VHH binders against Uncharacterized protein C6orf62 (C6orf62). Designs and how they scored, part 22

Target 1, 229 residues: Uncharacterized protein C6orf62 (C6orf62), of Homo sapiens (Human) (q9gzu0)
Amino acid sequence: MGDPNSRKKQALNRLRAQLRKKKESLADQFDFKMYIAFVFKEKKKKSALFEVSEVIPVMTNNYEENILKGVRDSSYSLESSLELLQKDVVQLHAPRYQSMRRDVIGCTQEMDFILWPRNDIEKIVCLLFSRWKESDEPFRPVQAKFEFHHGDYEKQFLHVLSRKDKTGIVVNNPNQSVFLFIDRQHLQTPKNKATIFKLCSICLYLPQEQLTHWAVGTIEDHLRPYMPE
Below, E stands for the ipSAE of ESMFold2; O stands for the ipSAE of OpenDDE; V2 stands for 0.75 times the mean of E and O plus 0.25 times the DockQ between their complexes.

## First folded at step 15 (VHH)

Design k2 (from w6 with A102P M103L; framework vhh_nb_b201; at its last look DockQ between E and O 0.38; V2 from the best seeds 0.00; counts 0 for: pae E 8.6 > 2)
Fold by OpenDDE, look of step 15:
Structure k2 (fold): chain B 229 residues (1-229), chain A 124 residues (1-124)
Amino acid sequence: as target 1 above (229 residues)
Amino acid sequence: QVQLQESGGGLVQAGGSLRLSCAASGFTFSDYYMGWYRQAPGKEREFVAWITDSGSTYYADSVKGRFTISRDNAKNTVYLQMNSLKPEDTAVYYCARWGDTPLETPWEDYFDYWGQGTQVTVSS
C-alpha cells in the first residue's frame, strides 16, 4: 500500500485524467477567492488591498489562442509561451477587483489604476484561496507565492515603450506565475504627451497539482499584513 | 524636510545653451523619480522632462532632442541640459520630486515637492 502521499497523487492523477476526458478542468471543482495587495516601498505606508470580484479559472489549453496572440503581438516570448502551453497549468483570471479601503469616501469600487510611471510600489502580491466546490468549509490559502516586483514589470514596460503599435500589453513576473494585463494610454495636453500603463486585469498561473496544496491559516490571517489598521 | 533648490538659470541668446541644476535634500534621492517643469508668463505650468530612479528619461515633445535630463545620485542632484534654446523656452523652470501617491491619483499630481524655480530667458 503506497505512501499516503503517493496515493493522494495517484488519486489526483486519476481525477485529472477523467476530467481531461470530459474536457473539464480540475479547477472547476474549486471555488476561488483572490486578493491583490500593492505593497509600497515606504514601510510606513499601508498596502493597498483589493478583493477580486470573481476568479475565473481557465485551463491553459483553452487559452491557447490568446497565448499565441500574445506571442504574435510580442507581449510574450515564444519560448515562454510554449513552455506555458506545455505545462498543465490553470489560469486564474481576475478581471475585476474592488478596494477594501473603507476609510476613503468615494473610492471607485472598480478601478483600473496606473502602474507606470511611478516608483512608490515595491511589489504586487496576490493571495489565492480555494475550497472544494459546494463545500461548507472555509477557504484555505493556496500554497503558492504570487509576487511581482516593480523592477521586473518596469523593465518590461520600458521595453514596450519602444513599440508604438499596441495599446494592450501583457507582462509577467520572472517565474511566470503572475501576469498583468496592461492598457497603454497616451495622455496628451496641447503641450505635453505622456504614456502611462494602466493595470486592467491580473492572471495567476498555478500548476494543477498545486490546486490541493493548502497552507495553514485563514483568509484573515493571510490578509492581516496588508490590511489597514 | 524635503528641499529642492534650482540653479543655473539666466539670460541666453537664441541658439545658446544652459545647464540647470537641482540640489535635493531631506529624502533618499536615489529612490525617487525627478522632473523639470516650466512656467512662462501668463501660461500654465508645463511638463518638461522626468528621469526615473534607474535613469530612464522622458521628454515633452517641445523639448525632445534639445534638452537632456540627468541625475547624479552621489550629489543628490538632477540636471537639465538645454541646448538650441528658443525664445519660446523662456520660463521659470522648476525642479520636482515624483512622490508617493494613491493609486487613483491622476498622473499630473504625482509630483509632490517643488523647488522655488530658476528664471531662464532666451532672447531673440
Scores: ipSAE 0.144, ipTM 0.562, lowest interface PAE 2.3, mean pLDDT 82
Fold by ESMFold2, look of step 15:
Structure k2 (fold): chain B 229 residues (1-229), chain A 124 residues (1-124)
Amino acid sequence: as target 1 above (229 residues)
Amino acid sequence: QVQLQESGGGLVQAGGSLRLSCAASGFTFSDYYMGWYRQAPGKEREFVAWITDSGSTYYADSVKGRFTISRDNAKNTVYLQMNSLKPEDTAVYYCARWGDTPLETPWEDYFDYWGQGTQVTVSS
C-alpha cells in the first residue's frame, strides 16, 4: 500500500526526471555542422578548411535543480522556466575532422596538428551551423563569433611552458567562446627532438538560447572566404 | 635562396661561455621563428632553443637558465648565449628556420632550412 509521503516523493522524482529529460532533449533537438578554418598570415595562401565529422553537444551548466525547486515551490511558471533554461551553456566538441580538399574526400581524421612552434597561422575560425533535428530546412549559421587569434593562444602556450606539470591543457580565446584542447609532447625523430603543442580537439561554448538565433546566409556564403578554390 | 650561417663555435673549458651567431639571408627574417639544435656524435639532433617572430623564447630543460636565445631583426641574426658550459654540451650546433609548410605536415619536416653547423667542444 502506498502512503501519501511515498506518492509525493514519486511525483517529485517524476518531475525531476522530466526536467532533466527536457533539458537534455532541448540540446539534443538540433543537428549541427561545424567547419574549422586555419587562416594563414600570407594573404594569398588559402585557409586550411575542415568539416567536423561529428559535433558532440554537452551540457556544462545545470539549471535543473533551480528550476525544480521553483516549480515545486510554485515560484516559477512553465513559461518562466523555459526562459531560465536559456542561461545554460552547451559545449560543442569537435574531436575529428574531414578535409575539404577535393582529392581527400570521405576520410575522417583525429584532430592532430602542431599549433606551436609555428609562425604561419593568423587565427582559427570556427563556423557553426544548426537546424532542428530531422528538419528538411537548410542549416543556418548560429549567431555567434568563434575566432581565436594566434597571438592569444601563443601567449598562453608560453605561460604553460613555465609549468612542467602540465601535459594536456585547455586554452580559451578572450570571448571565452573557443576552447583548444592541446597536448604538450616531446617528439623525437632521427633528425629532431622538440617540445611541441599539438591541437587535439576544439570546443565551442554557446548559450543555449543562441541555438534558435541564426544569422543570414547559407553555409556556402559563409565558407566562401575560406575555401581553397 | 635561403642561407643560414652559424659562427662562434670553438673549444672552451667547463664553466666557460660562448656566443653563437646565425646570419640569415634570402627570406624575410622577421617573419620566421628561428631555433637552435645540437647533435653530439652518434646521437640524434636535439632541440636547444627557439625564438618566435615576436621575440618570445622557449628552451630545452637541459639548458634552461644557462642558455639564452635572442634575435636582431635589423641584422637578420639569431644568437645563442651559452653560459656555465658543461662537457655534455659538446656538439655541433645548428641554426634552423621553422618552415612555412602545410598544416598537417609532421613537425620533423617543419624545419625547411638548416645551417651547416658550428662545433662546440667543452673540455673538462
Scores: ipSAE 0.012, ipTM 0.327, lowest interface PAE 8.6, mean pLDDT 73
ESMFold2 (binder alone), look of step 15: mean pLDDT 81; pTM 0.821

Design k3 (from w6 with T101V; framework vhh_nb_b201; at its last look DockQ between E and O 0.21; V2 from the best seeds 0.00; counts 0 for: pae E 10.5 > 2, placed apart)
Fold by ESMFold2, look of step 15:
Structure k3 (fold): chain B 229 residues (1-229), chain A 124 residues (1-124)
Amino acid sequence: as target 1 above (229 residues)
Amino acid sequence: QVQLQESGGGLVQAGGSLRLSCAASGFTFSDYYMGWYRQAPGKEREFVAWITDSGSTYYADSVKGRFTISRDNAKNTVYLQMNSLKPEDTAVYYCARWGDVAMETPWEDYFDYWGQGTQVTVSS
């Protein structure tokens, strides 16, 4: 009467317990691939597609401190705190990415992408793939949607234009799955001054449990809508 | 060749109104975001208002509800209606253009273009 899904779930839970004891996240057990597509409003203009050079997983906040605070404050038992590991949010940072244009094969130069002022972008789409480390299995798409529409980030940029400081800003999409790290630059000519918002990096937020839930299809299948034809 | 010419500044009593105009030439006006900044003596230039190419508007908190930005694409002109003026609004007001800054856009379109400014002075 043993259920194969129950044995898989039990094995996953044992792995999670071991990771907590070693102070490691589930995300540390995966390889990632991530792609960033800037989708343009004009249908004839194909997306600008970039491959992330490396994906750096980081836990959102120190999960141990959050759980231990609950135990110290008598909000949680230690045993119930182990189940909160299923609710941890993983940050997946994409600090470097490069164009997938084939006519510049071998180009690894970092590319900056200006997000504002401009009116030609519809949305930013991130495509995330994972597999277990040391596996020969192919990367599979993670079951999550990462989109940030132009109108949502433009409103935030216009609001921050009144600020005096030059500190970078972080903006997020409405469902808080995509965070953009933005540098505000003041460019000066002899006669004029420009303010631009440049994308420095992207961070994806998702529950760590989603790293083992994959959609069907290959990387190529999921990239096809954003590739030049 | 981009040219922005502000007008409509002057002296006004607190609680009064002024309407600033900015005539634009040297570019396709309807394709660009336009805005207003201001600079008081001894202070950094600060944001006042923006209007997008589609007509959406945004304002600094200090002027929201009192100032209205608008544009007339047929006249290549952006306006700033300033009501309920306060002494704190005293500044030189600059018209500004920001455009499409995609990587393949000419560098001339990556920069804000500023007019010469028009003085607004609000007395007690």
Scores: ipSAE 0.006, ipTM 0.310, lowest interface PAE 10.5, mean pLDDT 72
Fold by OpenDDE, look of step 15:
Structure k3 (fold): chain B 229 residues (1-229), chain A 124 residues (1-124)
Amino acid sequence: as target 1 above (229 residues)
Amino acid sequence: QVQLQESGGGLVQAGGSLRLSCAASGFTFSDYYMGWYRQAPGKEREFVAWITDSGSTYYADSVKGRFTISRDNAKNTVYLQMNSLKPEDTAVYYCARWGDVAMETPWEDYFDYWGQGTQVTVSS
């Protein structure tokens, strides 16, 4: 009889297989919460924390066309895309998010944010929480790190700047766990003419096997580092 | 106190070249984006170029291929090499710092400090 971990893994694999036969995703068995923190380079500056309105789980194969489109647009490599398509990965889409800062008038509205050009952001951090559907249990933190450093997405932005295509842009962090859907805008004012990249939505990539891997702590515990004192 | 001081402006014939310098003080220069603006007589101030802390550059379409922005962090200086100058380039050129901005800050207000400017005149 295999060790308890092996047994759990086998049980999960069986469940996955059953769900595949039913054309269902393991992710469909969970409720999700997601938060987005913009961490600033200045340590004295408090992070901007946002709550995702709704997390939408999607199987990678259901998003194939969009992934391939990104490849065509040179947003990410074909090799990376193929790897993603071959992996048993769930996409967790965050199409809308709102500021958790209630102290600032107007911050409660869902909005897109300018990510470039600017240098004050160190990184984007996404915090993912989940629980089994129909469970009375609290949300648990998913044991995965979702970070996207400024330098990494800036490099991709600069690459995209060389292209004249006005279509939406997708950039991803090096480990391909965080995807940013970006709107490129050409802004003209009497004072300035610039290309601006606005964050429209975020998508997290999580191996299905990690859906049941939870860290310890509450939502509050994990948000505390990003919340104003 | 944040200070920016431009130099290198002057009179030049069309097709000529100038190199502008901006000496910065009062802040950690290497941590900030820097940029150049210009204002011609009777016109509004317009963007010319900016450079990131890492050295990446962006140019206005009107100067692309002719102007080069660079920086020397050891000297706390940003430069604007202007080649193939045209009469239309005649303006007061201003150095600017890209400041720390809130997420809600309009992109027009990203630059927070400005120099006094240096006059560039291109004769036909």
Scores: ipSAE 0.023, ipTM 0.432, lowest interface PAE 4.3, mean pLDDT 81
ESMFold2 (binder alone), look of step 15: mean pLDDT 82; pTM 0.829

Design k4 (from w6 with G99S A102P; framework vhh_nb_b201; at its last look DockQ between E and O 0.03; V2 from the best seeds 0.00; counts 0 for: pae E 10.8 > 2, placed apart)
Fold by ESMFold2, look of step 15:
Structure k4 (fold): chain B 229 residues (1-229), chain A 124 residues (1-124)
Amino acid sequence: as target 1 above (229 residues)
Amino acid sequence: QVQLQESGGGLVQAGGSLRLSCAASGFTFSDYYMGWYRQAPGKEREFVAWITDSGSTYYADSVKGRFTISRDNAKNTVYLQMNSLKPEDTAVYYCARWSDTPMETPWEDYFDYWGQGTQVTVSS
């Protein structure tokens, strides 16, 4: 009982047992903050940075059936999705987010962001922070990488464009840490008719073992690369 | 000064082929999505094909499998290879540059430059 590593492991195991008894998840024991950065190819152009207004955590088993119905992409997405379903993962849903522009009074805004057709975005980066619920300690960055490069999601969009299916579209990055929920819309004017893909929401997949694994630094430290100096 | 110049249109019999070209100048061609649109008499202008800066392609259902869009960045030119032509393909074909500005602008600004058009006529 005197080994610090053994005591931490025992405490985590007891917590997990208690949560199963109450039908709760480990993720329910944390507060989360999430930010979304759209990084542009032009190196001098600052990222479009957004704060997620509500991060909704769930375990994968609660949404497993819904995700399987929605996935309609490349063979690697299907095979990798099945691999993830065998792991205990936390889904972190970000349905709403607001701009972090310095010249605007901060408020929650619901924004649709058009991802295709366009050629100015390099990647989408999500920054995730957590702390134990009801703690007065500062949020700490979760040790995980959440990046989705434009080339990877454009390939999936182009595959989907040949289909007549009106169902919502879900695409994921190669390591399956970022899932984009996409609305396929038709823009019509007397002059022009085009199909576009708008981002509706983002879901991050975080393996359960990562919930207690933090990197160093503050929110401000990790946001600074995406903000103008 | 951005300019787009189409060529290669003409009269062709049903089942035949044509290759359209669009020469571009006044901008960094390799950075932009390019597209082809067409307008038949008495109809609205309609999408035919797009090609991204990385070479990925998208086609309208009516031309898929028959038309191929391509680009040559060394010549600043986008092409439309049109095979198995049908009388319903008769139209003026336009080359267009897709704006690289986020889609927050009014719809009319979505396509910021167009060519003069080239006539394609397919006889039965």
Scores: ipSAE 0.006, ipTM 0.279, lowest interface PAE 10.8, mean pLDDT 74
Fold by OpenDDE, look of step 15:
Structure k4 (fold): chain B 229 residues (1-229), chain A 124 residues (1-124)
Amino acid sequence: as target 1 above (229 residues)
Amino acid sequence: QVQLQESGGGLVQAGGSLRLSCAASGFTFSDYYMGWYRQAPGKEREFVAWITDSGSTYYADSVKGRFTISRDNAKNTVYLQMNSLKPEDTAVYYCARWSDTPMETPWEDYFDYWGQGTQVTVSS
């Protein structure tokens, strides 16, 4: 009789296989919550925390056209795209997010966050929580790290600056777990032209097998480091 | 053939100033973003400053307020004015041109042409 973990894995694999036959995603069996924290370099500065309005799970194979479009638009490499398409990964899309700051009037609205030019951000952290659908259980933290460091996306931004005729770009962290959908805006001043990159949406990539890998703690426990004291 | 040639490096005391120049040829200079990188001994090459075709400038945090990048399109030259130099600024400084080609690896630096570099040494 195999290790309990082995049995669980086998059960999940069977479920996955059944869902594939039905053209359904394992991710469709879960409810998701997501938070986005912008961590600043200055330690005294509190992180900007946002709640995602809705998390949309999509299997990579169902998003093929969009991925290929991104390649065509030179937003990301073909090689990376092919790798993603070949992986049994679920995409967790965060199309909109809202500030959790209650102390600032007007911040309750959906907003695009400016990512560049600015140098005060250390990293973007995404916190993902899930539970089985129709469950009365609380959301549990998904045991995965979703971080995107400033240096990593800035390099990509700088590269994109030289390219013309692109309003939307996609950048990803080195481990390809966090994808940022960016809107490029050009500001013309009498003296010069400036480019601004705004975060429109985020997409997290999670191996399907990790959908049931939960860490311990509550949403509040995991948000605490990013919450104002 | 695309060519980038740096000049103006040398030995300077801490607190001093240097002005680097990069002469470009073999392409339409005014159409390209130009920039400076540096590499200190035993360290990775790091971004210093960039200037767009329209004149917008961007700086690394470590040099912000001290360095100024500029360009003269008529002379096909990009400059780096370095003030208030520090020993930690000691490095080989490279001129670079940004490419319009897609990056093969999004998180890796991509550049198509570099100069040979000019040594800057800041003594304490």
Scores: ipSAE 0.017, ipTM 0.259, lowest interface PAE 7.5, mean pLDDT 80
ESMFold2 (binder alone), look of step 15: mean pLDDT 82; pTM 0.828

Design k5 (from w6 with Q5V E44Q F47L A60G S62F D72G K86S P87V; framework vhh_7ocj_1; at its last look DockQ between E and O 0.02; V2 from the best seeds 0.00; counts 0 for: pae E 10.3 > 2, placed apart)
Fold by ESMFold2, fold request of step 20:
Structure k5 (fold): chain B 229 residues (1-229), chain A 124 residues (1-124)
Amino acid sequence: as target 1 above (229 residues)
Amino acid sequence: QVQLVESGGGLVQAGGSLRLSCAASGFTFSDYYMGWYRQAPGKQRELVAWITDSGSTYYGDFVKGRFTISRGNAKNTVYLQMNSLSVEDTAVYYCARWGDTAMETPWEDYFDYWGQGTQVTVSS
């Protein structure tokens, strides 16, 4: 009968493969770098900073609806494609990371962080940088704020706990700029068992017009608040 | 030095009530999620109840509204009020703290401190 979690993962993988082949996304004209900082409540505790190994740009749900309609209708229109690009936001997915810690080298991993029931995170901060593809200009910070405070996602997780058994959850911050893809797991050890919420991917929503709006400063300037020393 | 000390266990008649307490020291109590687990003979520890730093609660399915977790941050104490006890509730009850762990910590190391446990025995 198939595991619901396996079916959801299969559907996500198919969508990711399909979207990598599209050619008309404005976001496809850019290179991206993204960093994720977990900022802790205790000010003496250093942020945990991670570099996203591959930023995957995707158009909004309107693009997937138009793809399905186009397949059934056997038609693709330049006017409808341009119309969708002008009206849609870009999704920037971050499923894999590399550690920024100096004692950990080079391996790319799928994101698999426990966010709850831990109580020590203040917020998740995403730092997004872009440049035109195939230019030799440096990456510049995109002029947008990507923060997701602990209280905002905990409230949503607690709501999920109080309803029927469900996995594969997406939650967003109040400004709808950061989306967390969450897996609900029941874990057991010889000592105990617990329900946890694990972060599987982060997605940033960015209006297409902001792809060319940059703030001042370098990557290093913007990372400095989250780095030791 | 983190310490969790349970009290309030004992022998009780079926249908009766007990109130468990867990006194915490050596850390900023109000910053941590706290919980109660139990372990019957020959079984794994299982969740009875959790309470977050903001006071939200979560209960194991077997509780069925009979138990209530609460916390007194001024006294650094977490409580478990247990009502309508049955023989199936006989277990050692443990107070636990969810750890302040690195992002990469394996799940099995997430529970960083446990009390010594208090025995609850329900007779019929």
Scores: ipSAE 0.014, ipTM 0.430, lowest interface PAE 6.9, mean pLDDT 73
Fold by OpenDDE, look of step 21:
Structure k5 (fold): chain B 229 residues (1-229), chain A 124 residues (1-124)
Amino acid sequence: as target 1 above (229 residues)
Amino acid sequence: QVQLVESGGGLVQAGGSLRLSCAASGFTFSDYYMGWYRQAPGKQRELVAWITDSGSTYYGDFVKGRFTISRGNAKNTVYLQMNSLSVEDTAVYYCARWGDTAMETPWEDYFDYWGQGTQVTVSS
């Protein structure tokens, strides 16, 4: 009778095999929750925290066109794109999110977030939680780090600024775990034109094997650093 | 108190070069975008260049690769290297700091502090 860990591994392997046969992803067996925190450089400034309305798991193959588009737009390298395509990863899409701030009028509505031009953001942090479907268990934090530093996405924004007529932009963090879908808007002022980039949606990339890797703590525990005092 | 002090302006012949400096004090220099504007007589103030805290740069359309903005964090200074100057580049050049602004405002209004300006005159 194999080690409990070995049994678990075997069970998971069997499940994976069954899912492959059914053309289902392991991600389809989970419910997800996701939060997005915009962390500011000023320590006294409270993070802007958003809750994702729905997390949509997607198989890697369904995102191929978007990845290639990103390459074409010079958001990331071809080499990086190839690496992404070769990995057995699940895409977790966050198409809509709403502010968790209750102290601000209208904060309960779904909101887009302006990412640029501004220099007050240090980084974007995504927190992912999951549980088995049809489980009464609480959501557990997925043991993965999803961060996108301001300098990294700004560099990509500035690169895109030189290109005319693209409204939809995709940028990614260096480790290719966070993809931001950006809407480019032009503002006409009496004196000049300004460009702004708004965050429309987020997609997280997670190796399938990490879907069952949970950290300790509750959702509240992990949100606490980003919550208003 | 936030202070921006420009230097390096002067008279130069067409085709010549100048290097402007802006010494910043009274704030955490490394956390802020910095920029250069210019204003010629009878013309509106226009953006020359700006640089992010990470060192990324943006240039006005008229620059056409002639100018380079850079920053020295150790000295809390932003620089504008101007090459291939023309008579049309004659203006007062201002150093500015990026501040808290509304996104719908003109670019010049994105900056909350300004230097006194330095005169650049390009002769034919």
Scores: ipSAE 0.153, ipTM 0.609, lowest interface PAE 3.0, mean pLDDT 81
ESMFold2, look of step 15: ipSAE 0.006; ipTM 0.273
ESMFold2 (binder alone), look of step 15: mean pLDDT 80; pTM 0.815
OpenDDE, look of step 15: ipSAE 0.139; ipTM 0.592
ESMFold2, look of step 16: ipSAE 0.006; ipTM 0.263
ESMFold2 (binder alone), look of step 16: mean pLDDT 80; pTM 0.810
OpenDDE, look of step 16: ipSAE 0.122; ipTM 0.560
ESMFold2, fold request of step 20: ipSAE 0.000, 0.006; ipTM 0.125, 0.216
ESMFold2 (binder alone), fold request of step 20: mean pLDDT 81, 80, 81; pTM 0.816, 0.811, 0.818
OpenDDE, fold request of step 20: ipSAE 0.038, 0.132, 0.019; ipTM 0.470, 0.564, 0.424
ESMFold2, look of step 21: ipSAE 0.007; ipTM 0.339
ESMFold2 (binder alone), look of step 21: mean pLDDT 81; pTM 0.816
ESMFold2, look of step 24: ipSAE 0.006; ipTM 0.227
ESMFold2 (binder alone), look of step 24: mean pLDDT 81; pTM 0.820
OpenDDE, look of step 24: ipSAE 0.014; ipTM 0.245

